VH-VL binders against q0atu2. Designs and how they scored, part 275

Target 1, 119 residues: q0atu2
Amino acid sequence: MLDKKARIRTSREYRNVFEKGKRLSGRFLIIYYVENALDNNRFGFITNKKIGMAVIRNRIKRQLRAIVREYQGQVKNKHDIVLVARAGIGKSSFEGMEKDYIAIMKKAGLFARNANKID
Short names: E, the ipSAE of ESMFold2; O, the ipSAE of OpenDDE; V2, 0.75 times the mean of E and O plus 0.25 times the DockQ between their complexes.

## First folded at step 13 (VH-VL)

Design yb18 (framework fv_dusigitumab; at its last look DockQ between E and O 0.66; V2 from the best seeds 0.78)
Fold by ESMFold2, look of step 13:
Structure yb18 (fold): chain C 119 residues (1-119), chain A 122 residues (1-122), chain B 111 residues (1-111)
Amino acid sequence: as target 1 above (119 residues)
Amino acid sequence: QVQLVQSGAEVKKPGASVKVSCKASGYTFTSYDINWVRQATGQGLEWMGWINPDSGDTGYAQKFQGRVTMTRNTSISTAYMELSSLRSEDTAVYYCARDVGYDSGEFYFDYWGQGTTVTVSS
Amino acid sequence: QSVLTQPPSVSAAPGQKVTISCSGSSSNIGADYVSWYQQLPGTAPKLLIYDNNKRPSGIPDRFSGSKSGTSATLGITGLQTGDEADYYCGTWDSSLSAGYVFGGGTKLTVL
């Protein structure tokens, strides 16, 4: 589980990332990211109704949280990062989401050297 | 069969621009990023950047930031790389290459175009 | 040094074994998987090894790869004259200007 200080929690925090941040698209995910003034990262997760019913959206959110937690030790600090699920994500596997996340985070320049994968 | 077919050789004067095309076939063009790599005569490979043909997102190597523009036209499955303010040191073979980052989470180039020779001379 | 270091050249006789080293840092080879590319004279590079040690379809098992720490190695056994080429290692570099990096290349001569 992500600590509460590592979560984007308020509408204002989310809006800041969407309005001020950079955007990169993968196959299943879009990330929005912006530097913050903290000493840590914060993560947010968006699944809209077009992805599917609530059960499917909740499963996808849980899977994305697990992926973020697994790789959080590799992420460069001082960033607010919002993961937005794309419409096709319901057809992906956990492994497919994971590979997509890794690819877009590397291309965004958000992984730090010497970081280790966290269980 | 995956194929990347590039435009023909170019001869340019210093200060001009060049735009190289890369036409993809044998796969879903929007599913894989296209990278551009150049190689001066007798030199090694130099990565220039990538484009996501679905979104149009790009990332450029710092050396080329401000001089390179990567675009695409999805209706004809074609990626483009434009390099401006050409200098003699830009004389090289320019390759497009497909990266498989979305399949593996790791970056490598599984298919390459045949290369486009760009010569910059007075 | 910001690029991957390879020996400029290696040579061996047909039928012999050769290795090609690729030395990097914690921000590239130490943090990410290594690929190898073969460039035959006058041609585009071709993927030879990916994910440190995997071969794409059509690459014979005489080609092998390994990685330890911040270094990677390409091995070629049963050398043939058709193996005469330039060989490049490549990987993602997570440093300040994150992007893909190649080694300087190694010219293999089969004598």
Scores: ipSAE 0.741, ipTM 0.897, lowest interface PAE 1.3, mean pLDDT 91
Fold by OpenDDE, look of step 13:
Structure yb18 (fold): chain C 119 residues (1-119), chain A 122 residues (1-122), chain B 111 residues (1-111)
Amino acid sequence: as target 1 above (119 residues)
Amino acid sequence: QVQLVQSGAEVKKPGASVKVSCKASGYTFTSYDINWVRQATGQGLEWMGWINPDSGDTGYAQKFQGRVTMTRNTSISTAYMELSSLRSEDTAVYYCARDVGYDSGEFYFDYWGQGTTVTVSS
Amino acid sequence: QSVLTQPPSVSAAPGQKVTISCSGSSSNIGADYVSWYQQLPGTAPKLLIYDNNKRPSGIPDRFSGSKSGTSATLGITGLQTGDEADYYCGTWDSSLSAGYVFGGGTKLTVL
């Protein structure tokens, strides 16, 4: 689980990211990202009703948090990043979500894979 | 069966703009990014940028920021690359290429267009 | 000038083995998978190797790729006259502005 300090928690924080941040779309995810004034990154997760039932939404959110946690050390510092799940993500595999996340974050210039996580 | 077919050769004056097209077929156009790569005569490959045909999102190499515009028309599965304020140094063969980043999380180009020669001369 | 460094040229006789090196940094080859492209004279580039060492369908096993640290290597065994071409390495770079980068290319001559 992500550290509390690494999570976007308030509506105000989310609103700030949506209003001032940049938007980038992948196959299963959309990210909104903006620089923050902190020494750490913060992540938010949005899974709306179009994704499916609450059980599905919670599963997706848990999977996304797991992905973000695994790669959090490779994300450039001082950013607030909100992940929005797209409608098709409910039928995607965990690996598919992971690949999509990596691709989007790379295109955003936020992510550089660590040599220890590459074969 | 995947094909990228580009528009024909272009001859332009310095300061003009050129717009090259790339029509995709044999796959779902909106599922893969299109990248543009150019190659001056006798020189190496130079990456210009990418476009997401689904969202229209783009990312350009710093060298071309402010001069390049990548667009797409999803109804005809066609990507466009427009380069403005042309210079003689922009004379090159321009390629479109399909990116499989969303499938693997790694970026590489598995299919390429045949190339479009753009000549800039006074 | 290119972000990734390749030897300008290599040559060998038919049947021999050649290797083409590709040197980068921690922000590109050190951080991402490397791909290789073959460009025959007068043609568009063709994907030869992806994910460091994987071959697309149709690419013979004479072609191999490897990566170590911030360097990658393309190997070609049983060299054929038809292998005479330019070869480019490429990968994603996340240093200044995120984007794809190519090596300067290597001209392979079959003697």
Scores: ipSAE 0.910, ipTM 0.954, lowest interface PAE 0.5, mean pLDDT 95
ESMFold2 (binder alone), look of step 13: mean pLDDT 92; pTM 0.949

Design yb19 (framework fv_dusigitumab; at its last look DockQ between E and O 0.09; V2 from the best seeds 0.00; counts 0 for: pae E 9.6 > 2, placed apart)
Fold by ESMFold2, look of step 13:
Structure yb19 (fold): chain C 119 residues (1-119), chain A 122 residues (1-122), chain B 111 residues (1-111)
Amino acid sequence: as target 1 above (119 residues)
Amino acid sequence: QVQLVQSGAEVKKPGASVKVSCKASGYTFTSYDINWVRQATGQGLEWMGWMSPDSGDTGYAQKFQGRVTMTRNTSISTAYMELSSLRSEDTAVYYCARDLGYDSGEFYFDYWGQGTTVTVSS
Amino acid sequence: QSVLTQPPSVSAAPGQKVTISCSGSSSNIGSNYVSWYQQLPGTAPKLLIYDNNKRPSGIPDRFSGSKSGTSATLGITGLQTGDEADYYCGTWDHSLSAGYVFGGGTKLTVL
């Protein structure tokens, strides 16, 4: 999973990203992101009850964490990034979520210098 | 059905404070945020801030930072907005309004209170 | 001074259609969903459109919304005398004064 320093943990930290950050919507995901004062990135994950039952939301969280972990070394540092799962994400495959994450992170300019290499 | 019922009109002098209440019914109070919006007579709407009833966390518009306090009492499903150091320019109707919460990624106000008139005059 | 600009007024005869524009920037309309509110004389605002183009239950389909770039538009067809009201667009703004922002409002008169 992600190491502890790469996680957004508190309600205040999440709200800072929502209030001050930029927002971009993908097919299955919405991201909010803001520059932080740290030397590293932090990631947060939101799966609202509107997505489905708790077991489904927990599965989606685990899949998103795995995707973020896979690509974390390619993300520009010093950002707090919150991934919000859209209502239709429960019907998507892991590969579909992964492709959506890559596309939205490229659109946000959050992948390093050569965003096309990640694609 | 969802209702937001606000306290009655207030008349205050400059420099005083006012506290407006907003009682919620017909839904789970702690599942939605409460926002406060004001409107001077014949003018537009002005957002003041949000409050999350489950945690008590708030986010205030910069214009009101330092003068506004938004609180709640979850046992009676009631939100409060207190505005201090009142000026004549604070004369307005003050509304409470419900939103889906900061973690929804959406900001719109689906239910509104009836409004509370606050008049500030010497 | 308003970060979201709307025409101050618009008018049309019963049965006609009108549009109300809302112009913003990349930090608000360009990055977020837009909502519209109707305020009948002497009453609280009421949600009319959310998520750019969605209607809450009880809002007739002669009310419509759209968004393009940094602008949003409210459309009203089959105009009725009861539609005389002030109309406000609203969205979140991510700029230095981050927060929710309303347009200045548009007074609709049915002549």
Scores: ipSAE 0.008, ipTM 0.648, lowest interface PAE 9.6, mean pLDDT 87
Fold by OpenDDE, look of step 13:
Structure yb19 (fold): chain C 119 residues (1-119), chain A 122 residues (1-122), chain B 111 residues (1-111)
Amino acid sequence: as target 1 above (119 residues)
Amino acid sequence: QVQLVQSGAEVKKPGASVKVSCKASGYTFTSYDINWVRQATGQGLEWMGWMSPDSGDTGYAQKFQGRVTMTRNTSISTAYMELSSLRSEDTAVYYCARDLGYDSGEFYFDYWGQGTTVTVSS
Amino acid sequence: QSVLTQPPSVSAAPGQKVTISCSGSSSNIGSNYVSWYQQLPGTAPKLLIYDNNKRPSGIPDRFSGSKSGTSATLGITGLQTGDEADYYCGTWDHSLSAGYVFGGGTKLTVL
């Protein structure tokens, strides 16, 4: 599980990311990302009701947290990143979500030079 | 059955703009990013940028930032690449290519257009 | 000049084996899978190898790819005259501005 210090937790923090951050859309995910004034990255997760029932939303959120945790050490420092699940994500496999995340993060330039987890 | 068909050759003056089209068929246009790659005569391949047809999001190589614009018309499954402030050094064959990044998390181009020759001369 | 370094040319006789090297860094080949493209004279590039060593449908097993560290290698066995072409390696790069990068290309001549 992600450390508390690595989580976006407040509405104000989320609002800051949405207002000042950049946005990129993948197949199953949308990411909003902005530089922060900290020494660590923080991640937020949004799963809207359009994805499905609470059980589904919670499953998706757990999967996304697992993906983020897996690649956390390879993300460039000092960023707040919010992951928004798209409607079709409920039909995707875990691997599909992971690949989408990796692709988006690469396009966003958020992976560090040593991002070789999938090498 | 996947095909990328590009527009015809262009001849432009320095300082002008050129817009090349790339019509996709045989797959869901909005499901895969389109990349643009150019090649000057006798030279190697040079990546210019990517465009996501679903969202319209783009990412350009630093060399072309401020001069290139990649767009799409989803109703006709067509991607566009516009390059402005043309120079003689921009004379090249320009290719569009489909990206498999979303399927694998790795970027590579499995289908290419036939290329569009752009000549910039006084 | 290219981010990825390839030998400018290689040559061999029909039936022989050739290898084409592709050298990069930790920000590209060291962090991402490598793809290879074949470009016959006067034609658009064609995907030859993806994910370091996988062949798309239609590509014969004479073509092989490998990756180690920050370098990749394309192997061609049973060289045929029709293999005479330019070959490019490519991969994603995380340095400075994220984007795709190509090698400088290698001209393969069949003697």
Scores: ipSAE 0.905, ipTM 0.956, lowest interface PAE 0.5, mean pLDDT 95
ESMFold2 (binder alone), look of step 13: mean pLDDT 92; pTM 0.946

Design yb2 (framework fv_dusigitumab; at its last look DockQ between E and O 0.61; V2 from the best seeds 0.00; counts 0 for: pae E 3.9 > 2)
Fold by ESMFold2, look of step 13:
Structure yb2 (fold): chain C 119 residues (1-119), chain A 122 residues (1-122), chain B 111 residues (1-111)
Amino acid sequence: as target 1 above (119 residues)
Amino acid sequence: QVQLVQSGAEVKKPGASVKVSCKASGYTFTSYDINWVRQATGQGLEWMGWMNPDSGDTGYAQKFQGRVTMTRNTSISTAYMELSSLRSEDTAVYYCARDLGYDSGEFYFDYWGQGTTVTVSS
Amino acid sequence: QSVLTQPPSVSAAPGQKVTISCSGSSSNIGSDYVSWYQQLPGTAPKLLIYDNNKRPSGIPDRFSGSKSGTSATLGITGLQTGDEADYYCGTWDHSLSAGYVFGGGTKLTVL
């Protein structure tokens, strides 16, 4: 469930994660993450013009949202997490992005895998 | 083909540091993580952490937080592990290993270095 | 004492079959894929099994892996003297201080 409370929405919220958070890089993704003072997780998504035209960037963002939605119940709570698409992501399949996400979330210690799937 | 070749044996005194190197060949060094695993004589395997050669990002096992540093030099395809404040209990063989789980979401080590013996003598 | 528990040793005659167990928890084997490693005396570990039951190229099909619940099993058929080694299971542990964990190891003796 990526409802309004599970989204990072304001520039201030994004800046907080970038300035105070930890950073890990995967093949196609970079995550920034920081503990928050809430009882839930929040997710943000960044695609920039270096990735390609707007249609490509929108497709990537939609795919990343779908991946996060599939695994959100397995993410340890109380974190703000921003996913940044790397320039090479356009050469990735949906499955490749998904596997990269799983690996990087495991390395960050954020991926518990014990929660029920929401979908 | 894929090879991980490690630096030679080290003998150290307690309180010193050791830096072990791991030179990779036969693949694109920056495309796979390097992990470090140690094994004391007659004991099991103990994972120490991972390092991403592309970004330099690391993740260390809790036991080694604050004592281990994992780095690399991408121009010579070489990973490094430095362990500080050595104690006799750190006497072990230290292995580097390639993590093929990078694109699969699973973690496993498909290629290993030959090992580097580090002896900490009191 | 290991997070993943293996029997310390197993033995069987040449040509026979053995299994080596690896018991964990919901935070590791129950939630992630298991790998198995063979370590011949004086050598580095070698990957035998990944993704619970898959073999890398060059590993004969007499080595097999399986997983049920929070336990994993390595099977070896047609035992040979060259199979005498230490065998380790390994997986990612998703607990509070997440990281990779190995079992304590199992010494296989072919009698």
Scores: ipSAE 0.319, ipTM 0.826, lowest interface PAE 3.9, mean pLDDT 89
Fold by OpenDDE, look of step 13:
Structure yb2 (fold): chain C 119 residues (1-119), chain A 122 residues (1-122), chain B 111 residues (1-111)
Amino acid sequence: as target 1 above (119 residues)
Amino acid sequence: QVQLVQSGAEVKKPGASVKVSCKASGYTFTSYDINWVRQATGQGLEWMGWMNPDSGDTGYAQKFQGRVTMTRNTSISTAYMELSSLRSEDTAVYYCARDLGYDSGEFYFDYWGQGTTVTVSS
Amino acid sequence: QSVLTQPPSVSAAPGQKVTISCSGSSSNIGSDYVSWYQQLPGTAPKLLIYDNNKRPSGIPDRFSGSKSGTSATLGITGLQTGDEADYYCGTWDHSLSAGYVFGGGTKLTVL
């Protein structure tokens, strides 16, 4: 689980990201990202009702948190990043979500290195 | 069966704009980003940027920021690259290419258009 | 001038082995997978190698790729006259201006 300091928790924090941040869309995810004044990154997660029942939404959130946590150390610092799950994500595999996340983060220039990189 | 078919050769004056098209077929157009790469005569490949046909999102190489615009018409599975304020140095063959970023998390180009020659001369 | 550095040219006789080097930095080859492209004279580039060492369908096993540190290498064994072409390495650069970058290209001549 992500540390509390690595989470976007308040409506105000979310609004700031949406209003001032940049937006990029992947196949299953949309990310909003903006620089923050902290020494760490913060992540937010949004799963709308259009994705499905609460059980499905909660599963998706758990999967997204797992992905973000796995690659957290590769993300360039001082960013607030909100992940918005797209409608089709419920039909995707975990691996599909992971690859989508990696692609979007690379395009956003938020990764210091490839999350898929195998040396 | 995947194909990228580009528009024909262009001849332009310095300061003008050129818009090259790339029609995709054989796959779901909105599922893969289109990249543009150019090659001056006798020179190497130069990446210009990517465009997401689904969202319309783009990412341009710094060199072309402010001069390049990548768009798409999803109804006809066609991507466009417009380059403005043309200079003689922009004379090159321009390629569109599909990347597999969303499938693999890796960016490489598995299918290419046949290329469009753009000549800029006074 | 290119972000990735390749030798301008290499040559060998039919049946021999050649290697083409591609050197980068920690922000590109050191941080992401390398792809290779073959460009026959007068044609569009063709994907030859992806993910450092994987071959797309239709690419013979005479072509191989490897990566170590900030450098990559393309290997071609059993050289054929039809292999005469330009070869480009490429990868994603994770610098401040994230994007794809190519090597300067290597002209392979079959003697």
Scores: ipSAE 0.915, ipTM 0.958, lowest interface PAE 0.5, mean pLDDT 95
ESMFold2 (binder alone), look of step 13: mean pLDDT 92; pTM 0.951

Design yb20 (framework fv_dusigitumab; at its last look DockQ between E and O 0.05; V2 from the best seeds 0.00; counts 0 for: pae E 12.6 > 2, placed apart)
Fold by OpenDDE, look of step 13:
Formats: C-alpha cells, sequence, structure tokens
Structure yb20 (fold): chain C 119 residues (1-119), chain A 122 residues (1-122), chain B 111 residues (1-111)
C-alpha cells in the first residue's frame, strides 16, 4: 500500500489538481498532475461507475495502486498526480494498464524509466 | 497493411505557414499516437512532436513550441502538422510516423509515411 | 549537435561485420529502450531494432542490437551491398523536456 503521506485524500486536494494541473490521456488512463509544495509525491485514484460494478472498480483501483507503488521511486519529485480510469480499462490486462501508465507518465515528463525492464 | 500516406510537396515563402497531412489506414487510428519527424537535405532526423488522435493531446519539441501545431481529424483518420513563420532552415522532408508507446511503454516508430518535401525560399 | 552521438560513417566489405555505436546520457539511453532505423537512399526510415535488441518481422537476424549503460550498439553481420544506408539510433529522453531524440546518423558504405 501507498503511505498515507503519498495519497491525495481530501476533496480539496483533488480539486486543486483538477483546477491547476495539466491533463494527459492514455489508452486506459487519464492523468492530472501539478507540482506541490511538499517533498514527496501524492497520488489519487478515480474509478467511475461506468467502468462497472463496485467489485470491478475496486479491483481496478487495487491494480492501479500496485502499479503506482511499483514505480513510485521513478516519479519526479513534488507532484500531485490523479489517475482517472477510462471506460475501457476493465477489459485491459494488468500488463496493459502498466504499459499505459508508463507511457503516459513518460510523455508527461514525470517518469524516468521502467524499473522492471532490463537495461 | 498499415499505411501512412502524406500530402504532396509544398513550396512556401519565408514567413508563411505550411500544413502537411498524414492519412492512416490498416489500423485503429485512435489507438496509436502520431509523431512528426523532419530531415533537412543531407542532414539527420529531427523529432518535432507527437499527437494522440483519441484525445488530441500533443507534445512538441522545445525548438518548435509556439510555431508548430499538430491536429487530427478522426473521421478520416488523418493527422496534420502545421508549421508557421517558415524560414529557409525549415526546408526539409517531413515524415509522420506511428508510435507504439501504449503497447510497450517504450517509444519507437514502426510505420512511416513516405515523406513530404517542404521548400522555403524567397 | 544531436543528443545521441553516432560515428558519421563506417565501412566494410561484403560478408564482414560492422558495428555502429550510439552514445547518450542517463536521461535518454540510460533510462529508456533504444531503437534503430535504416534509411535507404531516397526513402523513408524503416524500423530495424526496437527495445534495444528486438527485431520487427521481416528483419533478418544478421541485424542485432545491444545496450549497456548510456550506450547502444547496432551490429550487422554478413554485410550485403543492400545494407548500404544511413542508420539512426533513437530513444525517449526523460529530461525536463520529454521527447524523442535521434542520433546524428551513420552512413554505412559497403566496399
Amino acid sequence: as target 1 above (119 residues)
Amino acid sequence: QVQLVQSGAEVKKPGASVKVSCKASGYTFTSYDINWVRQATGQGLEWMGWISPDSGDTGYAQKFQGRVTMTRNTSISTAYMELSSLRSEDTAVYYCARDVGYDSGEFYFDYWGQGTTVTVSS
Amino acid sequence: QSVLTQPPSVSAAPGQKVTISCSGSSSNIGYNYVSWYQQLPGTAPKLLIYDNNKRPSGIPDRFSGSKSGTSATLGITGLQTGDEADYYCGTWDSSLSAGYVFGGGTKLTVL
């Protein structure tokens, strides 16, 4: 699990990211990201009802948290980042989600490299 | 079966704008980003930027920011690259290329257009 | 001037092996996978190698790629006259200005 300090938790924090942040869309994810005044990154996760039932939404959220946690050390510092799951994500594999996350984070200039890949 | 077909050669005056098109076929247009790369005569490849056909999101090389605009028309599976305030140094062959980043998490171009020659001269 | 550095030219006789180097930095080759492109005279570039060492369909196994640290290498064995072309390395750069970067290109001459 992500540490509490690494989570966007309040509506105010989410609103700040949406209002002041930049937006990029991947195949399965949309990210909103903005610089923060902290020494750490914070992540938020949004799964809409159109993705599916609560069981599905919770599964997706767990998978996204796992992906974010895996690559957390490679994210450039001092950012609040909100991941919004797109409708098609429910049909995607975990690997597909991971690759999409990596791609979109690289395009955002937030992600250095994939730690699971061999140099 | 994947094909990228670009528009024809262009001749422009300095200060003018040029808009090159790239029509994609043989795959789902909105599933892959389109990148633009140019090559001056006798010179190397220079990356200009990317566009996501699904969202319309773009990312431009710093050198071209403020002067390049990438757009797309999804109904006809066509990407566009417009370069304004043209200079003689912009004379080059311009290529569109498909990016497979979403499939791998790594960026490379597996299919290229045939290129569009843009000549800028007074 | 190019972000990635390649030798401007290499040459060898048919049947021989050649290598083309590509040197970068930690923000590009150091963090991202390298691709190689072949450009025959008067044609558009063609993907030759991706993910450091993988070949697309149709590319013979006499073409190989490798990466170590901040450098990459393209290897061509059994050199053929048809291999005479320009070769470019490329990769994503994860610096503040994220984007794709190419090497300066290497002209391969088959003697």
Scores: ipSAE 0.893, ipTM 0.948, lowest interface PAE 0.5, mean pLDDT 95
Fold by ESMFold2, look of step 13:
Structure yb20 (fold): chain C 119 residues (1-119), chain A 122 residues (1-122), chain B 111 residues (1-111)
Amino acid sequence: as target 1 above (119 residues)
Amino acid sequence: QVQLVQSGAEVKKPGASVKVSCKASGYTFTSYDINWVRQATGQGLEWMGWISPDSGDTGYAQKFQGRVTMTRNTSISTAYMELSSLRSEDTAVYYCARDVGYDSGEFYFDYWGQGTTVTVSS
Amino acid sequence: QSVLTQPPSVSAAPGQKVTISCSGSSSNIGYNYVSWYQQLPGTAPKLLIYDNNKRPSGIPDRFSGSKSGTSATLGITGLQTGDEADYYCGTWDSSLSAGYVFGGGTKLTVL
């Protein structure tokens, strides 16, 4: 899982990303992102009951964290990034979430120049 | 025990400013945000903005942008809200509230101050 | 009007059940967890329900919350005269003008 330094933790940190960050929508995900003053990236995850029961929401969060962890080495540093799960994400596969994440992150310009693991 | 204690009632004339204080105790002041919420007599709750005590960062409701300033003094665990260019419609009870939001994006106010009545009269 | 819509008032007899609705949009209730606040006459608001349906310590289980789509509901069973208060829903609005929003409030009368 992502370690504590790579997580958005406080309401202030979340609000900063929502207020000052850019927003991009994909099929299953919305990302909000903003430059931070750290030497690393931080990730936050938002789900709600529209997605499904608690076991489904917990599964979705776990899958998204796994995707972010797999590609975090490709992400340009110094960004706070919040992933908001859209209601339809409960119907996606792990692979569908992964492809959507890659597409959004590429569109946002957040992958580093040498992100060859994705090609 | 978590407690938020606010400054006393204020009477102001239109065009003046008011500064309300909120003294926190019973928790680590810099670990949680302080929000300000007001309520006119017989009316509902209206969110004004937040301040993060550790950094001093703020976010204001669009309605109050340009008239509200939120500050804090961490050495005395006190947050402040200043509202300028007061009008009669600013007559309200002003509350501070502690905000508990973590990695999941949950945002709610678990502890509230007792309220500060601000009356704007000509 | 308020971003979140609540009925202005509801009433029921002691011992009965009442529900209070809260209608919003996809950017607030649709994406974010809902909280409920109780305001007894002459007092500050108090957190009653958080995370759609969870109760803080000290809140009896006759208070319940639920959410469906862009709407939320507070349920109160076993009504007592001490429950006469104003009740507000609240949530974060994730639109471009992000911020916390409250419902207009519902006055509960126990007849």
Scores: ipSAE 0.006, ipTM 0.571, lowest interface PAE 12.6, mean pLDDT 86
ESMFold2 (binder alone), look of step 13: mean pLDDT 93; pTM 0.952

